VHH binders against Protein DOG1-like 4 (DOGL4). Designs and how they scored, part 51

Target 1, 232 residues: Protein DOG1-like 4 (DOGL4), of Arabidopsis thaliana (Mouse-ear cress) (q84jc2)
Amino acid sequence: MSKMRNLVEEKFLEFYESWVIQLELYLHQLLIAHNNNTMSETELRHLISKLTTHHKAYYTAKWAAIREDVLAFFGSVWLNPLENACSWLTGWKPSMVFRMVDRLRKSRVVLVEAQVKKLEELRVKTKFDEQKIEREMERYQVAMADRKMVELARLGCHVGGESVMVVEAAVRGLSMGLEKMVKAADCVRLKTLKGILDILTPPQCVEFLAAAATFQVQLRRWGNRRHYVTHS
Short names: E, the ipSAE of ESMFold2; O, the ipSAE of OpenDDE; V2, 0.75 times the mean of E and O plus 0.25 times the DockQ between their complexes.

## First folded at step 3 (VHH)

Design n63 (from n4 with R99P W100L L101R I102Y G103W S104T T105S Y106G S107F P108S Q109A; framework vhh_6qgx_2)
Fold by OpenDDE, second read of step 4:
Structure n63 (fold): chain B 232 residues (1-232), chain A 123 residues (1-123)
Amino acid sequence: as target 1 above (232 residues)
Amino acid sequence: QVQLVESGGGLVQAGGSLRLSCAASGFTFSSYYMAWFRRAPGKEREFVAAISYSGGYTFYTDSVKGRFTISRDHAKNTVSLQMNSLRPEDTAVYYCAAPLRYWTSGFSAYDYWGQGTRVTVSA
C-alpha cells in the first residue's frame, strides 16, 4: 500500500528532487573548476556564490515547509533509508564536515597554520553547539511522555469532537518546539558552512564544496541502489 | 613543568561578584584552550566555561550563561572567570584546566589541573 503523503511532503519532495538535480549540475562545475586550475579567482568566487545561494535556497524552502509541518521532516519521504539514517535533526551533522576538511588536508590541500587554528576553533564551537542542541532534544523527547501527553493519549483512545481538537492543539505545540530545534540545528549547519568557507581560499572552497556535494550525491545513489524508493 | 595556579576565590554574598584568575606556565599558552570547572560539595566536577586559543570562542554551561565571563590574557598567560550575580548554587571549588584540544561535553580529557580555589556564596 502506498503511503499517503500530505501536501507538504509532496511539495517538498518535488522541490528536493529539483534541488538535487541542480546540485549535481553544480557539482559537475565544481569538479571542472577543481581539475582545470585555470579559472580566475573571480570565476571561482562566482561559483562558490552559486553554491552558497543554492544551499540558502534549500533552507529557505525547508523553513517554509516546516512551518506547515515540521513532522514531515522527521520522516522525510524524499530521502532514502540510508540518507535518513545518516541524518541528524533532519539534516547533515555539522561536525562531519570537518572530517571532510581533514581528508582534503591529507590529499592535496595545503592549509596554513592560521587556517588550521581557525578551523579547530570552529570545530570546537560547532561541536559545542551540536551538543547543546542534543541536550535540548533529549529533554524534549523525555518531556513527550509528561502527564499532559499521557492524558491526551488516553483521550485519543476515545476520539470524538472536542477531544480531537485538544489533541491537535497539543500536537501543534509539540511541533512548534520541534521546529525551533530544527531551525537551531540548521543555523549551526549554516554557520559552520560559512565559517569553513570564510577560512578557506577560493580554490580550497571549491574543493571542499565539491567533496561535500559528492558525498551527498553519492549517499543518495548508494541508498537508492539498496532501497527502491518510489517517490511518485 | 606545567603549572596552573588559581586565585580569587572567597566568601561572597548572593548577588555579589568574584573574579577568578589562573596563572599558567610551562606550556605554550596560546596554543591551547583553557577551561574552568567546579566541584560543589557532594557533586561531581562539572564544566563551567572554556575559551579558545585566540579567545574568539567562549563556551559556558547553561547555568552560568549571562552571569559568568571567561577571558584570557596572552601577555600574562592567564585565564580569568568573571562571576557576576553569584548564587548559593555556585558554591564550589573552582579549577583551572588545560589543555583542551577537543570539545567533549563535560568530560574532556584535560592534561593539567590547578589545585582549585574555593568560592562560597552565602544566602
Scores: ipSAE 0.015, ipTM 0.374, lowest interface PAE 7.5, mean pLDDT 86
Fold by ESMFold2-Fast, scan of step 3:
Structure n63 (fold): chain B 232 residues (1-232), chain A 123 residues (1-123)
Amino acid sequence: as target 1 above (232 residues)
Amino acid sequence: QVQLVESGGGLVQAGGSLRLSCAASGFTFSSYYMAWFRRAPGKEREFVAAISYSGGYTFYTDSVKGRFTISRDHAKNTVSLQMNSLRPEDTAVYYCAAPLRYWTSGFSAYDYWGQGTRVTVSA
């Protein structure tokens, strides 16, 4: 049981590190494409498709892992402390990516009025979906402190057999609730990413994906450097 | 203390083969991936190949894909790089590398390095 949970962590750690290495390789391709104005639309679409598939592969692996042990994703061993501190319900906060979109407006890539309007509509919807999930998280935390859960915990300490089974059923229910919330948050992430890519042109998509991948890689490096920086 | 020791380098003719080995030792070793990098004279260090702890995931740079094979032996605590169909442009010092922590294993963040083993491919 305990070993099963540790095995899930070890397997996902290996997967995640492989996923990050491939992301860095794709980032190099995105930077080359961004600096070369001679790539065809077909070539750019193919590269965008590779990144989209890569992100979908992450969620496929994650959802398989949380089915086995959702708690492994709260304080993940495959993330450094800075990455964990920046996590919102086991991943990036969906509304954060619009800050990267805002930076595109000030670059060499020009957004037309119709794109600006669609991005603002998507931003509002993303923030609404995000707030809905935050309300569910609050309800979950309140339920954990509910009088009935406190009494159930006391029973688990004082009465064996029957009470142990009741406590185990309650804990299983709590785990299932967390899994549902994590999947809901991941669905908002995927819808937000797809929505942005559907609004942007292929060159704009390449610049956006390069910015997102650069931020993810840099956040990891910043956290890693902090671990072996010594203060005199 | 983590120590990485490479071996197997040498002089070989174009089209030839070499097998590089990296022996890892130490107790304060928190690493999921092992990698090979190379540095040709007058050039920057470049990624060659990487392998996960289980050996289930392998990665190669395009220029060596299909010619080089990375493998891992947990019983011997070694990582090997089988290099086939060698070309003059493969001439470099080859380094074995490992991250300091699990989360430092990204492509550009390898903290433990061996001393290197020289590979020379003559035309």
Scores: ipSAE 0.212, ipTM 0.586, lowest interface PAE 3.9, mean pLDDT 81

Design n64 (from n4 with R99G W100R L101I I102W G103L T105Y Y106T S107P P108S; framework vhh_6qgx_2)
Fold by ESMFold2-Fast, scan of step 3:
Structure n64 (fold): chain B 232 residues (1-232), chain A 123 residues (1-123)
Amino acid sequence: as target 1 above (232 residues)
Amino acid sequence: QVQLVESGGGLVQAGGSLRLSCAASGFTFSSYYMAWFRRAPGKEREFVAAISYSGGYTFYTDSVKGRFTISRDHAKNTVSLQMNSLRPEDTAVYYCAAGRIWLSYTPSQYDYWGQGTRVTVSA
């Protein structure tokens, strides 16, 4: 509802569209690597590094944007309705990546016992970290309903010349709380991604990253197709 | 018969240390996640620390991070909680819990519980 909010949305929309186009180009390279076992370990590690850097660039841009307007990330204009419906605290749910690994294991990826044990321990840790954040968000929602929302509702009444300053302070407080929670969730996402890549071999990393990128790209295409069909 | 028996509780002055132990019997210890919960008078059980079945992952509530250390010994079927830099706010009954499928922040997700050991931290 501010001029600054619209600027943040426009800047991040431009960034995100470019980021997704680059992700599709990397996906093409991952699929070539998957279909052509002639790539060296050095070449595979370089490709994995490009994907890792690309994801880090996303979080660098996101954290800069949420510092200016975290509310832009709740109901994001750069995501279609299907992408927004599948979001957990402004992004992907960390535990979902273990379902992707399970699918790969059933189709083509064979893991040694040591890897299976490490993945199960990482899964347990990730789910525990998720529950902690969900608990913190639930407490925040309750606090918003009880104190902050009552304050904001009461400020709809005439309180004197101070009402504007009080509303601005309350909105800043709410935004700071949301920013902290979004960053906590993003931290779990990054730790989970790093953990999986540390456990898997380079060829297995390529399989995992290809599956993850494919899902993300397809979800966007399915959502965009649905929206477009309703206008034809 | 499944049993979890806590020990090591007592009275200690602020800034002091205590080591709690939990002896497990009647089940396959190495197949269970182990956790410590605490309950202050008039309050519900709250999570303190947990350790994975292998011991490779440890979890702590924010108020005890850097002060408490959880560990387990498969040969002795024990889980331990080393409590350093104790504060009056740490005063509670401490419970040992075991979960086969679930490692959780929530008490209801655990299969077995001990009877508790009292920790009192004086100002």
Scores: ipSAE 0.000, ipTM 0.235, lowest interface PAE 15.9, mean pLDDT 82

Design n65 (from n5 with T98K R99G F101W G103T S105G Y106S T107Y H108P; framework vhh_8fcz_2; at its last look DockQ between E and O 0.01; V2 from the best seeds 0.00; counts 0 for: pae E 20.7 > 2, grease 27.6 > 24.2, SAP .762 > .668, placed apart)
Fold by OpenDDE, look of step 4:
Structure n65 (fold): chain B 232 residues (1-232), chain A 122 residues (1-122)
Amino acid sequence: as target 1 above (232 residues)
Amino acid sequence: QVQLVESGGGLVQPGGSLRLSCAASGFTFSSYYMNWVRQPPGKGLEWVSGISRSGSYITYADSVEGRFTIIRDNDKKMVYLQMTSLKTEDTAVYYCAKGYWLTSGSYPFDYEGQGTQVTVSS
């Protein structure tokens, strides 16, 4: 069933496409930096900074958009079904990045003992934060399902101006709660990413970021091959 | 058949200006992002600028930021690149490209035109 796109969806779709194009550009730069090992530390740090800024820009745009319609981010029309299926609270699951780090360790990345220890601490913290958010989400869902959703269902049976206003108000209330949860999840994402980048050396950061960007880009590509997403 | 025809290139002195044009046909122009890429002599392709479908989002390479301006006209199916304060390092063949610039699994850019030569020399 083709979901009718609203204005928020259309705008964010356009933003996201632009953002992904830029991400691909940065990925190319990361791959060059990783494969040639000719860049200075200063250059690497600059590249890392560009990537972090790029990610920050995404969340800035996202948070602006979710203020208008947070529901648009649940089943995002700018993502293919595979991307959506891999989403946790409208984005990547924070604990997933540690799998990426583990993969890097099994390849060419050598971490010193102190780094390993710090990463483990961060892993534990991240998992704790994820679980906390999940519990809050569950609480929210239960609270809303038994009250607000019932009210909405009842009101939906009535056609009238006043009824429409009440329904809209109820939806807004639900949306505010969801917005809070999404922002909380995003904060965990950002903190986790920052934590990892603070632990890793610049060359390791580049490799990590390249792996992450590659995963994101490939996931999109694979999903698009399986499911054609029509963008008008 | 998709066609992208670049024009507007030429020889200019450092500090000069040029306006490149790209005429698009054979596809729904308004449904695609448009980009400019360039290939300097003896070097690989590099991304220059991109513009979203409606023109609401624009991005530039660091090397051209503040000097170049990308514009699109969906009614005319045109994309433009206004270049100012040109430098010798801007010398390249310029191409317009639709959508994502990376193909599946590998770099290079997915440009389709013949390009237009820009030469900046004193």
Scores: ipSAE 0.022, ipTM 0.382, lowest interface PAE 5.2, mean pLDDT 85
Fold by ESMFold2, look of step 4:
Structure n65 (fold): chain B 232 residues (1-232), chain A 122 residues (1-122)
Amino acid sequence: as target 1 above (232 residues)
Amino acid sequence: QVQLVESGGGLVQPGGSLRLSCAASGFTFSSYYMNWVRQPPGKGLEWVSGISRSGSYITYADSVEGRFTIIRDNDKKMVYLQMTSLKTEDTAVYYCAKGYWLTSGSYPFDYEGQGTQVTVSS
């Protein structure tokens, strides 16, 4: 049990480190495309497709891993504490990405009326789906707390295999519920990402993907750097 | 320093054609998306069409798709709007506007010219 959890963490750590290195390489290509006045729209679309495929590959690997151990994705060993602290249900919060789009719109990206309307529709749907998941998560966490209080009261009467099995069954039930909620959140993340990229033009997609990758890379760098600052 | 000079407007009958021109100077023309926007009488600005830096990506407002064609010539630093099957609803002042490849600065569009009047009437 504990041994399999270590194997899941080991396998995903290796995958994630390679995945982040490739993301950094794609970020460099996005920045070159941003500044290159000879790059065709066909070449931009190819680069955007590579980024989309890269993100999909992350979720494919993640979903295989959470079937074995969803708890590994809460406080992950492959993320620093800052990255873990910024997570919403094991990843970026879907609705918050629209703040990045809004900031780019005000200072870097020109959007036409049709794009603005479609982005607002997507934002509303995304927020609705998030709130539904948050309500489900709260209900499951309350149910687990209630079950633990009952078990603690029963432990005041006796200790043994019966009480351990009841606690293990309760934890297993909530772990299965967590897996369902994490996958639902990831589906919202994928749908939101694909929706934004479908609405934006290729140069706008490059700007958005560059900003998103920059944020992720900087969060990782700053979280790792924090260790040095706190030791002085 | 940035200059966008629109021309080619005029009075035309419904069903007629016009070709608008925009001469650009004072910036690296080939690095910007270019757009046409218009202001009908008593109304706000409406986006009409946009074209990417190489011309490979082109978009139109639904109201003009199939009737208008946007073209750019990076060597001459020109943007054109070929208008056909003109309707009275196309009456407006037409402006060309630059956009940054991946940024727009602080504005939705950077239009600097006086525009060119298009009037469609019998």
Scores: ipSAE 0.000, ipTM 0.097, lowest interface PAE 20.7, mean pLDDT 77
Fold by ESMFold2-Fast, scan of step 3:
Structure n65 (fold): chain B 232 residues (1-232), chain A 122 residues (1-122)
Amino acid sequence: as target 1 above (232 residues)
Amino acid sequence: QVQLVESGGGLVQPGGSLRLSCAASGFTFSSYYMNWVRQPPGKGLEWVSGISRSGSYITYADSVEGRFTIIRDNDKKMVYLQMTSLKTEDTAVYYCAKGYWLTSGSYPFDYEGQGTQVTVSS
């Protein structure tokens, strides 16, 4: 809570704050497009492309940052406690976006049966990819409990000497493992997002992206207001 | 007490230029995203531009992109808006605002005072 920020945390905090502000500006454009239905297909495709580019920019910045300090993304200082509590491997859980897709079935922009089938196939594949990553995280946690790591933890309780160098090498190895898992999770996120957008028509893409952005912005707003909310 | 004091507005002809200033006090200026917003006569607030805490990231509304430049000086606790190629539709009261009203914990905009009036007419 009172943790001092390191350079990676300060730089990503500034990036993320600006990224979310731009997301909200795009959300405003998405809501206008959805509600007024005045935009051409070309204009809608351009807007969808802006959102896609914006999300890719997030992962470009994130992967550069985790190369320097992956642990900054576990309990991130640029996220409020509610956003952190809702995170799965440093971001949104890929399968959860299908709850937003389910809302399209009840909207004025009707999904055709062929789209419903493709979305269900994508949901199953996404859940399978998530389970692979969860198994890898479990293996990582088991490796942390290995006898060698327990011995290193005991040595690390003593100040100075040989133990410092050995512990530092082990911590570097652990960070590299976390970086690979976070990148794998982010690849599933990007693949899932692309898959949904490839199945949907431009007006449906606008509605989906508006729903996703609304949830992200509202979650941040709710968490930032928790001191003024009498019930949580 | 948070205070934001805008200045530099005035009457200018179409195609002209103005530089607006905002002096901030009562908070840690270098820890907040800063914005310029405007209110045209008889209309609601319109977001114009924003700048990140160190100035590394800048965003503009489509209506002003390429014509306006936002700048900040953290040592002086100042935000500036350099306006060029001014149009009659840029006529508004201009306010600077701390944070963003739906993000960064700001809701609504945290701004003070009367703003600065910009009138673009021949």
Scores: ipSAE 0.477, ipTM 0.770, lowest interface PAE 2.2, mean pLDDT 84
ESMFold2 (binder alone), look of step 4: mean pLDDT 83; pTM 0.855
OpenDDE, second read of step 4: ipSAE 0.020; ipTM 0.473

Design n66 (from n5 with R99K Y100F F101W L102I S105T T107S H108A; framework vhh_8fcz_2)
Fold by ESMFold2-Fast, scan of step 3:
Structure n66 (fold): chain B 232 residues (1-232), chain A 122 residues (1-122)
Amino acid sequence: as target 1 above (232 residues)
Amino acid sequence: QVQLVESGGGLVQPGGSLRLSCAASGFTFSSYYMNWVRQPPGKGLEWVSGISRSGSYITYADSVEGRFTIIRDNDKKMVYLQMTSLKTEDTAVYYCATKFWIGSTYSAFDYEGQGTQVTVSS
């Protein structure tokens, strides 16, 4: 028996299921494009644009949802436990995508020296931005274990409308802090994605997006079969 | 056990219309995204349309957009595909499915039943 999900969770679950289905459909189009040597640069750019619009739609929906309930994104009910275990601040870890680029470079995608240099510069910048957010999250966690959180816990023990309102206002402040950090992490994700796509040629972008979508879809499928997996 | 039964196919002339029906049983229908998928003769599976749990999100393949309409009725546990302006290229066995996925060379889906045959010819 499970408890009912709140309205934000139910609405985002429905959105996310639909978003993943569309991602799988775009993945199919990317795989067809990879096998079709007759596609023009204009046609490839159009497909890449569809994927980037799709990812931006995710963040538009996410930011609307976190304004209502940011905590829904920590341990999300629309993600399986494996997907949640692989999350960094409610989403993919930006620096991890460079491992995918490295894999593609070694097996299928030949990059010119200028692209390699730009990707290395982007990797370093992305890691720096990622570390800044990690330091901010660490400071937030320390603050939660300090005086302010102790005061919140103390206030939560009071019975009465006035003390309840004060606790709710303080919890709202904590939620706003988490919302700011999640949005900062999402901005790094979007900048990293855009940066990679700006460096790669359209055929290379198709390869990258196909690899990224394949990993995301497979991670979801592996996690959905978790009860049959054993490590013993 | 999930059961999906498609019906409504037939022979129709180009420019004609058909309404396909899918009756669902054995699961909480209102908690599942629903898809229509087709397989033309001698070709692989092609995704056609999908509809979210409540009907709030609907998507169509480029080849059918503007001509087909997907509808669901959660109370009756039904999903429909209203097809208009049918073309010879729409000739296929049509399946409804709660899930599908992409392999290395083709897509696959979670229902291996008989489907319903749509033939568009003069």
Scores: ipSAE 0.372, ipTM 0.715, lowest interface PAE 2.9, mean pLDDT 83
Fold by OpenDDE, second read of step 4:
Structure n66 (fold): chain B 232 residues (1-232), chain A 122 residues (1-122)
Amino acid sequence: as target 1 above (232 residues)
Amino acid sequence: QVQLVESGGGLVQPGGSLRLSCAASGFTFSSYYMNWVRQPPGKGLEWVSGISRSGSYITYADSVEGRFTIIRDNDKKMVYLQMTSLKTEDTAVYYCATKFWIGSTYSAFDYEGQGTQVTVSS
């Protein structure tokens, strides 16, 4: 599957590859921390902070890139088909992380009642926010078939000088809407992540983050086994 | 055959500087991320620094951030590690290591050199 790549795709691809490599390194540290009960709370907090900073860096880069071309993130060339298939509005679905938390609970992680309650509240809120965004996306998708898009389609059949400008303007308009939605989704992701980390103890955070990173890395690995992704 | 040859190691006093070099051959150098890793005595392998294919993205371990600088030259197929303000804890065998991202979704590196000894001692 070869796609024509633009500059935004190329740049972000390189960024993402580097970012994922760093994530794997952090994962290694998380796993060590998880298996080493001798680490101090300060050390754990520092590690958590590193991971959170790493994630923030991703979104900083992403948001800069989507300002240039949000469409690049719909069918991301830096992801394999499996990763893309599992994407919700250009990233992980916020509500999915609660499954990871549930898994932790079923394992050796003991959550106190107060934590459980807060997590449930956060789950409800996260789902609500997801649904709100989904509704907006649906509305947007329906609107894509409006008069403007019809006109755009017509123009696409007869591309002339003036037509190109109109098409570009229309595409920009659509892109702006998508950008808004992507940012909204990302905000939910970040809020959800922060919420979870605020509820969990440092050791629990480390375990959670390790699980999350593992999932991400494994997903990529599994996808790559099935499809060779050319990362130019 | 893939070869990575490190050089530039030696004995240095605390606060001193060293520049490590890695000469690469036998593979498409520009297609690989380049890294420096080190193994302190009695310890496991520790990642030090990484640089992307084009050199646009660079990362460091916290322990060396601000002191070490990684540079690559794709034309010469070289990667360098400028080390400054060296500390005793920097004592290790330093290895040049490559990672090809495509199909390489592991923390492990694809290729490593023979290593060069860096000893920081008063």
Scores: ipSAE 0.018, ipTM 0.360, lowest interface PAE 5.6, mean pLDDT 85

